# VH-VL binders against Uncharacterized protein 5: the designs that were tried, part 4

Target 1, 153 residues: Uncharacterized protein 5, of Haliotis asinina (Donkey's ear abalone) (Ass's ear abalone) (p86728)
Amino acid sequence: SNLQCKIAGGGELIPIRTPEYRAWVPLGEVGLNVSDSKVLIFAARSCFGAHILLQNNAEDFKNAVYEIVIGGMKNTRSGIRQCVGCKFDEWVKDKALNCRFFNYFWISWCGDEVWVGHGYRPPHNRILRYKYENQPVINAASVRSESDTYWAL

## First folded at step 23 (VH-VL)

Design cc1 (from aa5 with heavy chain T105I)
Fold by ESMFold2, last read:
Structure cc1 (fold): chain C 153 residues (1-153), chain A 122 residues (1-122), chain B 108 residues (1-108)
Amino acid sequence: as target 1 above (153 residues)
Amino acid sequence: QIQLVQSGAEVKKPGASVKVSCKASGYTFTSYGISWVRQAPGQGLEWMGWISAYNGNTNYAQKLQGRVTMTTDTSTSTAYMELRSLRSDDTAVYYCARDLFDFWIGYHFDYWGQGTLVTVSS
Amino acid sequence: QAVLTQPPSVSVSPGQTASITCSGDALPKQYAYWYQQKPGQSPVLVMYEDSERPSGIPERFSASNSGNTATLTISGTQAMDEADYYCQVWDTDSDHVVFGGGTKLTVL
């Protein structure tokens, strides 16, 4: 863990639902501001395909972004990529989602890398890390999913 | 074996509509999408749009927005494409294809129907 | 919107290596797919995910994607390989499928 890095939210978790379709849900619009934070902890109940986008600007879905996919390829892979829909820069075999239970995940952009892990106690159970050259400042986040997904953020 | 069988050729006048069917067999229909691709005489392939048999979501090529409707009937494992307000430049062979779309790797088409010729003539 | 450019035609002698290029700005960040279409037939997927070959496609087919160019390569080209070949990507900016214009391979 890093004592200098603030976890987003700081209050009661915000429940949202994303149906299985392509639209992003900006987290700022549901009351979660990440602009002064370096860590996001969340839970999801989902069969597969939970997507989190870290953004420089809430309106920017293409430039200066990182997309994290948990349980992609029908819940068999998780990965980090530097644009929506492009080839993954780092990925692992991972069956992390569950249709019936909420599982916890965390994402950190503290320091000069992006890290992803399981559970609610970063940096424990890190599954991914990647250092992006010239990392942008992250001021917003959005979510979407490939299957009907319940989030607690 | 996996098979996509399309409805027969059509001859239409400008301003009419056409509806092409695509009956799938040999796989779980609701686990995949269907893309529609057309090919004008002597021309290349043009993607028209996609429909998910899983949830019914569609994605249409922008140039066809407002003129095309894609649907599925999961009880018969059949996809449909309707193109309205036909013009002479809509004359083409229309293919359905099983779409292996995934957000990880994108669209691609592993099995294709035999094609349906639609001729639009004055 | 992404554009994929292919040469209109390529000619090779039997037994020679054919090389069909597909150029576009989307290719550094996207998987390329290749389809073969023989006269009067439906297209057939011959390469996927840049360089992977489906079962049933001969080993003489290979492909790569480097920089702004994807390349389909057929070694030991045979008369049965005479066809039109199309490259394809997912253009994530427009969320559309884009095909190249096609290349007619002639074996003579």
Scores: ipSAE 0.627, ipTM 0.864, lowest interface PAE 1.4, mean pLDDT 91
Fold by ESMFold2, fold request of step 24:
Structure cc1 (fold): chain C 153 residues (1-153), chain A 122 residues (1-122), chain B 108 residues (1-108)
Amino acid sequence: as target 1 above (153 residues)
Amino acid sequence: QIQLVQSGAEVKKPGASVKVSCKASGYTFTSYGISWVRQAPGQGLEWMGWISAYNGNTNYAQKLQGRVTMTTDTSTSTAYMELRSLRSDDTAVYYCARDLFDFWIGYHFDYWGQGTLVTVSS
Amino acid sequence: QAVLTQPPSVSVSPGQTASITCSGDALPKQYAYWYQQKPGQSPVLVMYEDSERPSGIPERFSASNSGNTATLTISGTQAMDEADYYCQVWDTDSDHVVFGGGTKLTVL
């Protein structure tokens, strides 16, 4: 179906910088609340390794999470996994990040699956999908990166 | 050709420190990490810790926290492991290994140094 | 910290298939790696990412990771395969590298 769920944000874009190999930045702490939405659209300028964590609550980095990695393995793969650092449940070859320019991405947890795509018009250009066994309660999201990354959310 | 060449064997007394060097060649040193793994006589492999030559980040085995320091010198492509407050049960062969750590696939070691025997005896 | 359990030894005749198991709760969630160590030598990576073979490792080496068990399999086992074999994972809960206790493969 057409993606009919609420998109997070809607105000001025929130600029974030994540230096390489740093702690998670909870999006709620920088002013972006995802608890009332099912879709996140963002841009990133990065050489590789942009990480997005979907969480049941902002302090849970171990349980009830989904980690999305865009441009992992030095900008050669993107994937979805059900815990921080575990084997990927779904992944594709993907060279989506650019060191010099912002590229757009979207993540959806609308319905019974997690989807990931390129661009700013979900569900267009979907590259990944993962069906969860039980509909998750996602109330928070966090970001980090393997390389120095500029985000616009 | 990728090589890791370690410093020579050492004999130490309990309470002393040891610093083992690991000279890397044949690859871009700052693109990878170095793990240190030890093996007591007749025993299995025990991971001690890791250091990134890219940014200097470290991860030490909890058992050794407070006694171990790992460093790199990028100008000489050399990694160092210092173990302090030595005890007789620290007697082991100490290996450095090139660590292909990536957040995707985890830690793993594709090239190993020749090993350095450290003997701790009274 | 996760634990990887291996049998202490496995014996096979030349030409037979050797199977070395590695059991642990981390294995369903993590890639397994295998190392061979001959007496007096440094370890050598022989399998990576559960089932992939590095360049230069003979095709008779294979591996799998299913459920709580990773298995290294050597078909047509040769005397030169006599060594200690270690499995390894990344335990992301403790953020530690964990090795199995090692298995001595004897070719009789």
Scores: ipSAE 0.678, ipTM 0.860, lowest interface PAE 1.1, mean pLDDT 91
Fold by OpenDDE, last read:
Structure cc1 (fold): chain C 153 residues (1-153), chain A 122 residues (1-122), chain B 108 residues (1-108)
Amino acid sequence: as target 1 above (153 residues)
Amino acid sequence: QIQLVQSGAEVKKPGASVKVSCKASGYTFTSYGISWVRQAPGQGLEWMGWISAYNGNTNYAQKLQGRVTMTTDTSTSTAYMELRSLRSDDTAVYYCARDLFDFWIGYHFDYWGQGTLVTVSS
Amino acid sequence: QAVLTQPPSVSVSPGQTASITCSGDALPKQYAYWYQQKPGQSPVLVMYEDSERPSGIPERFSASNSGNTATLTISGTQAMDEADYYCQVWDTDSDHVVFGGGTKLTVL
């Protein structure tokens, strides 16, 4: 189903830098709209703690549709949860990030499930999945990080 | 091998300030944070705030906003907590604790200092 | 700000199982942590992430979280387990660390 879903972005890479802080950087503010897409492919150069927030309300940074954490717990875990800072619905041991090099990731929310994978080719190298009962509407996305992180989206 | 060693007991007058130190050893100081927790005599634990030893970011308990300042010295792996405008109800044992805070699981404390008694009396 | 409620005291005989509860609206969404504090000593982390046991903590210590209640269980309670126990969460709404009021465990 992922192959039938639209990929966010127009093909050009948008560079984003997030230092270590609690604030979110809305992707809409940098020109990336996810409201008409179901797949997000991105690269990150980070030591640990890359967070992607999928939002129904662009101003809601607490009760999100999904928060995806890549390389959490000092780059030892990756997971999905339904609210910021809440218990994880799914997580795996994962050394996903690299301080020196960009690693690629993808997130898809086609249909009634969200998937996360390594690399830039969905649906390959899937690492996380969560199926929700009610299909949410995702209108926005934001990023933040626990370490200085360079993004390419 | 991980240790947090705090400064000695303090006796202060109301209105004065106190600064408690917490020297960390046995781990990479800048990879963690330090939280401060106090305990009044015969009472429970009260979180005071947190500081990142990485970048110096802080988060203070609301009730202590304006009166507390947390700092770190990375060269000596030491955290400091200053509490100003002391009053009698600030009398407590003050603990520093290594904080594993991240956006994954939040705050929790795996190593604690021995505590510092601060007595505020006229 | 979130509130965690614990019973003031729990008593058990040696060898029996002690259960200490912690109740709060934040518990369904936030991980619970437990600390043991013996008289005149600093707190010690005994459980993290609801049910995980740190290295060095005896296996007789366990914990679970169901609904708005977290429970610390000590099987085969020993005299050395007599202490105050505190639950703790991170309240993301207020961005505060919140402790329960503490429970005094007495081993009779």
Scores: ipSAE 0.521, ipTM 0.871, lowest interface PAE 1.1, mean pLDDT 93
Fold by ESMFold2, last read:
Structure cc1 (fold): chain C 153 residues (1-153), chain A 122 residues (1-122), chain B 108 residues (1-108)
Amino acid sequence: as target 1 above (153 residues)
Amino acid sequence: QIQLVQSGAEVKKPGASVKVSCKASGYTFTSYGISWVRQAPGQGLEWMGWISAYNGNTNYAQKLQGRVTMTTDTSTSTAYMELRSLRSDDTAVYYCARDLFDFWIGYHFDYWGQGTLVTVSS
Amino acid sequence: QAVLTQPPSVSVSPGQTASITCSGDALPKQYAYWYQQKPGQSPVLVMYEDSERPSGIPERFSASNSGNTATLTISGTQAMDEADYYCQVWDTDSDHVVFGGGTKLTVL
């Protein structure tokens, strides 16, 4: 079954490149508004370490955030954590990134859980779920990467 | 056998610079980082900074920012730490260590060099 | 920047259990690491990721990280365990490695 929540975007995909650095790129600054949606579908071409931050607002990197890491630990793990850089609350073995080709991923904060999956048809191929006790207010998202990464959102 | 072998002890005057080498063997040098840690006589460990042998990215302790430069030569599997404008309180044993840094679990050091004593005196 | 506080010294009798504490506000959110340094030697990693033991470290070494305190525990303490012990974290707020001040373990 399909999720009943709105997917962010809906126009032409927005290309973003994140070189190897620690600065976040706010998606709102490149024209992708997530404030009225609960699902993000995207593609990434990356060797490892694609990071997505779900935020209460674009300036908040500490409070009311969830960090999703796809292909961490050199493309061997993916996970969800409730703050930037802290221990992961949920993670799995996962070798989902490819240095040469784009692969699709999705993130949902619809309902009472954060879900992460492969592909472009949520909720198909879900690899992670994290149940929060109350639904967070997510109005922004940001990306960064550990390796040179091309995004299509 | 993983091994880090450092250059020999040095005696320097205040205001000089020192460059300590750290030659790695027994592993793929470009797959890991190198951290530098110093220890003043009778004191604890102080992290100085880190360099990735993969891409040359660095992270320096703020106390040393502007005085320290860390480099690698991947063709010789050697890391270097240069500390400039030396002061008497820079007298310490300087260690290199293989750093397993990852954004997932952080910095940690599984193999250490033998240490290099740098003495700063007039 | 975070601070890790260790007692300067711990004394135990041979065969007893030694506990070395490391306190700091970063510990609830970060992995703790422990290093042993014997006199005149380089540090050696003795515990990683809070409670994991590297290959070659005796089973009498264990560790935990709970609340604001990480603890290194050595059961059946032997004279060869006499050393300085340092805890360490990654302080992600400052993006620095932080060591505790060190604890001298004396086996009497």
Scores: ipSAE 0.654, ipTM 0.854, lowest interface PAE 1.3, mean pLDDT 91

Design cc1 (from aa5 with heavy chain T105I)
Fold by ESMFold2, fold request of step 24:
Structure cc1 (fold): chain C 153 residues (1-153), chain A 122 residues (1-122), chain B 108 residues (1-108)
Amino acid sequence: as target 1 above (153 residues)
Amino acid sequence: QIQLVQSGAEVKKPGASVKVSCKASGYTFTSYGISWVRQAPGQGLEWMGWISAYNGNTNYAQKLQGRVTMTTDTSTSTAYMELRSLRSDDTAVYYCARDLFDFWIGYHFDYWGQGTLVTVSS
Amino acid sequence: QAVLTQPPSVSVSPGQTASITCSGDALPKQYAYWYQQKPGQSPVLVMYEDSERPSGIPERFSASNSGNTATLTISGTQAMDEADYYCQVWDTDSDHVVFGGGTKLTVL
């Protein structure tokens, strides 16, 4: 893509299903390693509430994390926050998810900013951008959802 | 038009159980959750737990885990809270409240039932 | 789990501004909510999402959340505002709803 940072994966996409479930699914445990990467591209088919956590440590869901929520508030908002469940640092109105079809999204933590966008060609269609001071190294990612969600990562 | 109407006052002995009902009207019951909040005499509000009327998922306060069960009956738009192994410090007014929970903004309660006094004494 | 601390009471004269504080370590990262409870009545939501006012709540009610402190402010306080006031957050670490201990507002 036209980002200079490394994109995670690059092989065949990994299918995952997350039901209406509070538990995180660590992507490393399903074979997707983000530790040497700065960009994640994925697809999701979901009615609402697709959550992606970027983590310094795969076993730590509280410290040194970013949470990206796509289609929150019943598929009306997307946002970036610095901890699970805290106030969003940036958010936009966004009806990005579809119950019947997969849509593509991307997340970049390249440089000193976190970006989020639609589609599979970052940095095209960026919807969110936030610069965090004292940005942690991201070594892992996890997903969960508010509704029954099919992922291709 | 939105109303939550609770069952009447109860007097119980220690070790018994109580089941309080909360009948909702004026809104789509399955679109929202119900939280239960209690208030001991002269005390503040204490959250007991939450149930989704959409899918029946629950979240109970740790203090009450193992003693409380929350259910819904969507055919009657009614939520239930059962508290078992009652003790004297369970004496309180028990409220149901419509819960606007979302992972974005958290729990909050826009409409409350009238309250149900449960007295536990020997 | 998080703790929200409120003063037990606040007294004001009619027409003056009442300020009710709520302090806790969860407040920098969480939305605060406020409830009014008059004697013998159920609580009523009076402020949500830190500073938003539900329809039907008088404009003399306002709120803020800054640092470790959320504040409910009632300007032009009236006798009918005499009540207990509770702040509330979602403590996401314990996944619990937490209320403050309550503040009795007296209008003298």
Scores: ipSAE 0.684, ipTM 0.865, lowest interface PAE 1.1, mean pLDDT 92
Fold by OpenDDE, fold request of step 24:
Structure cc1 (fold): chain C 153 residues (1-153), chain A 122 residues (1-122), chain B 108 residues (1-108)
Amino acid sequence: as target 1 above (153 residues)
Amino acid sequence: QIQLVQSGAEVKKPGASVKVSCKASGYTFTSYGISWVRQAPGQGLEWMGWISAYNGNTNYAQKLQGRVTMTTDTSTSTAYMELRSLRSDDTAVYYCARDLFDFWIGYHFDYWGQGTLVTVSS
Amino acid sequence: QAVLTQPPSVSVSPGQTASITCSGDALPKQYAYWYQQKPGQSPVLVMYEDSERPSGIPERFSASNSGNTATLTISGTQAMDEADYYCQVWDTDSDHVVFGGGTKLTVL
């Protein structure tokens, strides 16, 4: 059960802003460590293109484990892929983001699958799932956005 | 309505530099990037690099590293490509093209300029 | 850097189906794009994966990918389709754009 996996963070939410089309913001640098967790819950206020990168090495953005894109293609799709800029392994039609309001999302990498869902209550409202080909170790995460995005993690 | 209009043909000597301009219209210039692609006579397309009109970030082809500089002027919605230390094999039609910044489908070119012939000869 | 290989030429009779292939190790991971270039003209984007055809491109143009091979298919080929066709990818490893060598399509 994803609910039994440790949730990253705890306590106060960490606010993050990613200007549009800027570099990745490592969550570790803002005080959020995911190395001992399997679930990330966050809120985002964004028009389109909220990206979450799950990494083995915090300094390696090219060989990331997974990239989750929420509200891609002008907020019409959400998906998961194994490398930045690669073909999506799984995607759905999804109008996930809102320019005016914070929407909640969750990502879990418990077991041998990565799951993505709407809301703040895993595993409910799951929209994506992908099974690992190889059991990866996720030690870090980063965020980026195509539009000016406000995060709460 | 979207157009990329490039500067006119150039004739240069070996060792000289050339700067080609590409004026964009019909869209928000800073919301996209500009790529440059050249084509030698009778040859295929060769990507030279791109520049973000939003943040100014550039990415040049390895073959042209050190010789090429791409810039933008947001006030005039114009992109520039300068190629230095010209040689005969730089003779080609040079195209500018609009890059989409959408991270979903990656980099591709949906609109192209009319091309600029640059001839390098002694 | 990724390499994309295309046949130098393909010939078809009017009304036949033309298939132009593009092969490369990057294609299983990267989206392929196709451009049409007629003599003396600029390239025109005609197809790309995982999206609708660009405006103005006939429905007889389609693109597919299988393994390390991308294919541009033109059904009911017309004389006006005679042109050079280039495939293109964004190589995420090198962060470079790569074009195929181009294929000259002749409509007999």
Scores: ipSAE 0.464, ipTM 0.841, lowest interface PAE 1.3, mean pLDDT 92
Fold by OpenDDE, fold request of step 24:
Structure cc1 (fold): chain C 153 residues (1-153), chain A 122 residues (1-122), chain B 108 residues (1-108)
Amino acid sequence: as target 1 above (153 residues)
Amino acid sequence: QIQLVQSGAEVKKPGASVKVSCKASGYTFTSYGISWVRQAPGQGLEWMGWISAYNGNTNYAQKLQGRVTMTTDTSTSTAYMELRSLRSDDTAVYYCARDLFDFWIGYHFDYWGQGTLVTVSS
Amino acid sequence: QAVLTQPPSVSVSPGQTASITCSGDALPKQYAYWYQQKPGQSPVLVMYEDSERPSGIPERFSASNSGNTATLTISGTQAMDEADYYCQVWDTDSDHVVFGGGTKLTVL
């Protein structure tokens, strides 16, 4: 199950800042490799639009495996989609983000499903679940935001 | 009530430039963007480009790249569209529309100006 | 960039159901939007995100998306519904907004 999958990172939180509507920041470039893991736990301080990209190819931002959007639509929705800018496969009403404080989130892609949840304790407080049509390999991840966002991964 | 009020009709000669204004009211101007869409007589809608009233970022249609400039004046809540090197096929009604680029749903236009007729003729 | 194809015209009798189609390869991946334009007036948003209806739009307006085709449906069509209708998408590849060619709906 997703609970037994390896968590990305070495235990030390890596700070990342993404200015509003700027390019993707590959996590590998900041020292966080997800190729040997299947769970990502992170904190974000953001007003709206925190995006996490799960990639097969680290250089491919168009044909990503999944894009997770937390606090989209001005912090009213969260969802999962199979390509950047495409319609969402799964989404929920969600006021997940906070402009002033860091909130924790987790993403898991163990087995044949991708899960997203609130907090730092997978699989608790899961808000999204989507089954893979195929079982692509995730080798990289990137982050981007619609508002000025501070990350801790 | 949200309103977009555009400047009046223009008559221009080929090679000239035209600058159309769009004054916004009823909402926080800097929280949205403005798209420009034109419509030649008896033809369909054509997207020209988009500008953010928040940070001034622009996205122009490739067809008009280098010939169009979109600007905003936040002090007057007014958007401007300048089209240069006018040709006869630029004759159209030009619309401004409220738009907010969102990575979730992309571009869409919920409020429109009344339109500005620009006629290009010798 | 993406292309959206609409029939140039559709005719319907009052009270009947009108269907306006919009076809394009981008439609399986991109949300469709619909606009109504009456003669001499500015366009009005009538549907967003494939099938969502803005406030103020009558319930007789609905929309769906299946495969490469988006469909705007007007049930119980009224004379006031006579207008041009345009579909629209955001093409993420070209980062362009694309409109269909428009459909003239005539209420007989």
Scores: ipSAE 0.609, ipTM 0.888, lowest interface PAE 0.9, mean pLDDT 93
Fold by OpenDDE, last read:
Structure cc1 (fold): chain C 153 residues (1-153), chain A 122 residues (1-122), chain B 108 residues (1-108)
Amino acid sequence: as target 1 above (153 residues)
Amino acid sequence: QIQLVQSGAEVKKPGASVKVSCKASGYTFTSYGISWVRQAPGQGLEWMGWISAYNGNTNYAQKLQGRVTMTTDTSTSTAYMELRSLRSDDTAVYYCARDLFDFWIGYHFDYWGQGTLVTVSS
Amino acid sequence: QAVLTQPPSVSVSPGQTASITCSGDALPKQYAYWYQQKPGQSPVLVMYEDSERPSGIPERFSASNSGNTATLTISGTQAMDEADYYCQVWDTDSDHVVFGGGTKLTVL
């Protein structure tokens, strides 16, 4: 169970802003290290397209372990893929984001699967589940957005 | 209605330069990119590069690096493509296209200009 | 950068199903888009996001991907479907857009 894994975020809220269609913001640069964690909890105020990148190499923004897109396709879908700009391995219909309010989300990569859910309480309200092919090590995470997005981690 | 209207046909000599314009209308110009694609007579489509009307960033095809410059004028919603040091194999119809960039589905082109024939001959 | 290979021509009788293939190593992981170009006209986007059709594109047009091959399928092919068809991907490695060589579809 992902409940046994260490959680990054959910403590002191670190505010991050990602302007629309701008570069990735590494979470490590704002003081949030995910290298020793297996769960990331965060909040986002966004109209559409909140992207979270799970990375093996903190400097690699192309060949990620996984990219999680919440509220993609104009806030109609959420999904997971293994590289930026690639086909989604899993996706669901999902109206996850809110332009006016912060919604909470969690991502877990405990064990051999990556999970994504709504809220701040893993494993509740899971919406995505995908099994690792090779269980790569995740050492970093970054965020980006299609719309002007405020994050709280 | 969304439209991309390009400048007229050009005839150039080898070594000269050409600048093609593409005027966009019917949408928020700065919210999209513009790509340029050319097609030699009887040949296929060749991507030349794109420019972001949002921030002005450009990305050119490797084959054309150093010879091509793409620009935008947001005040007139017009994109420009300049190709320098023209040679005979640059003879083609040049298209501008709206780059429907989406982080979910990637780069593709949903609206195209009517094309501009550029003939390079001695 | 990525390379996309298409057959130069495909022929089909009216009412039959036409299949136009596009092969490339990038296709298992990259979305393929399809464009229709009739003589003397600009290309028109006919398929995107694997199976979605833009407004105005007939339902007889569909797209699929299997392994390294993307396929544009036209069921109940009509004379008006005679055109050149191009596949296209965004190569995330080179950050370049790549077109296939194009396929001339002839309706016999």
Scores: ipSAE 0.427, ipTM 0.830, lowest interface PAE 1.4, mean pLDDT 92

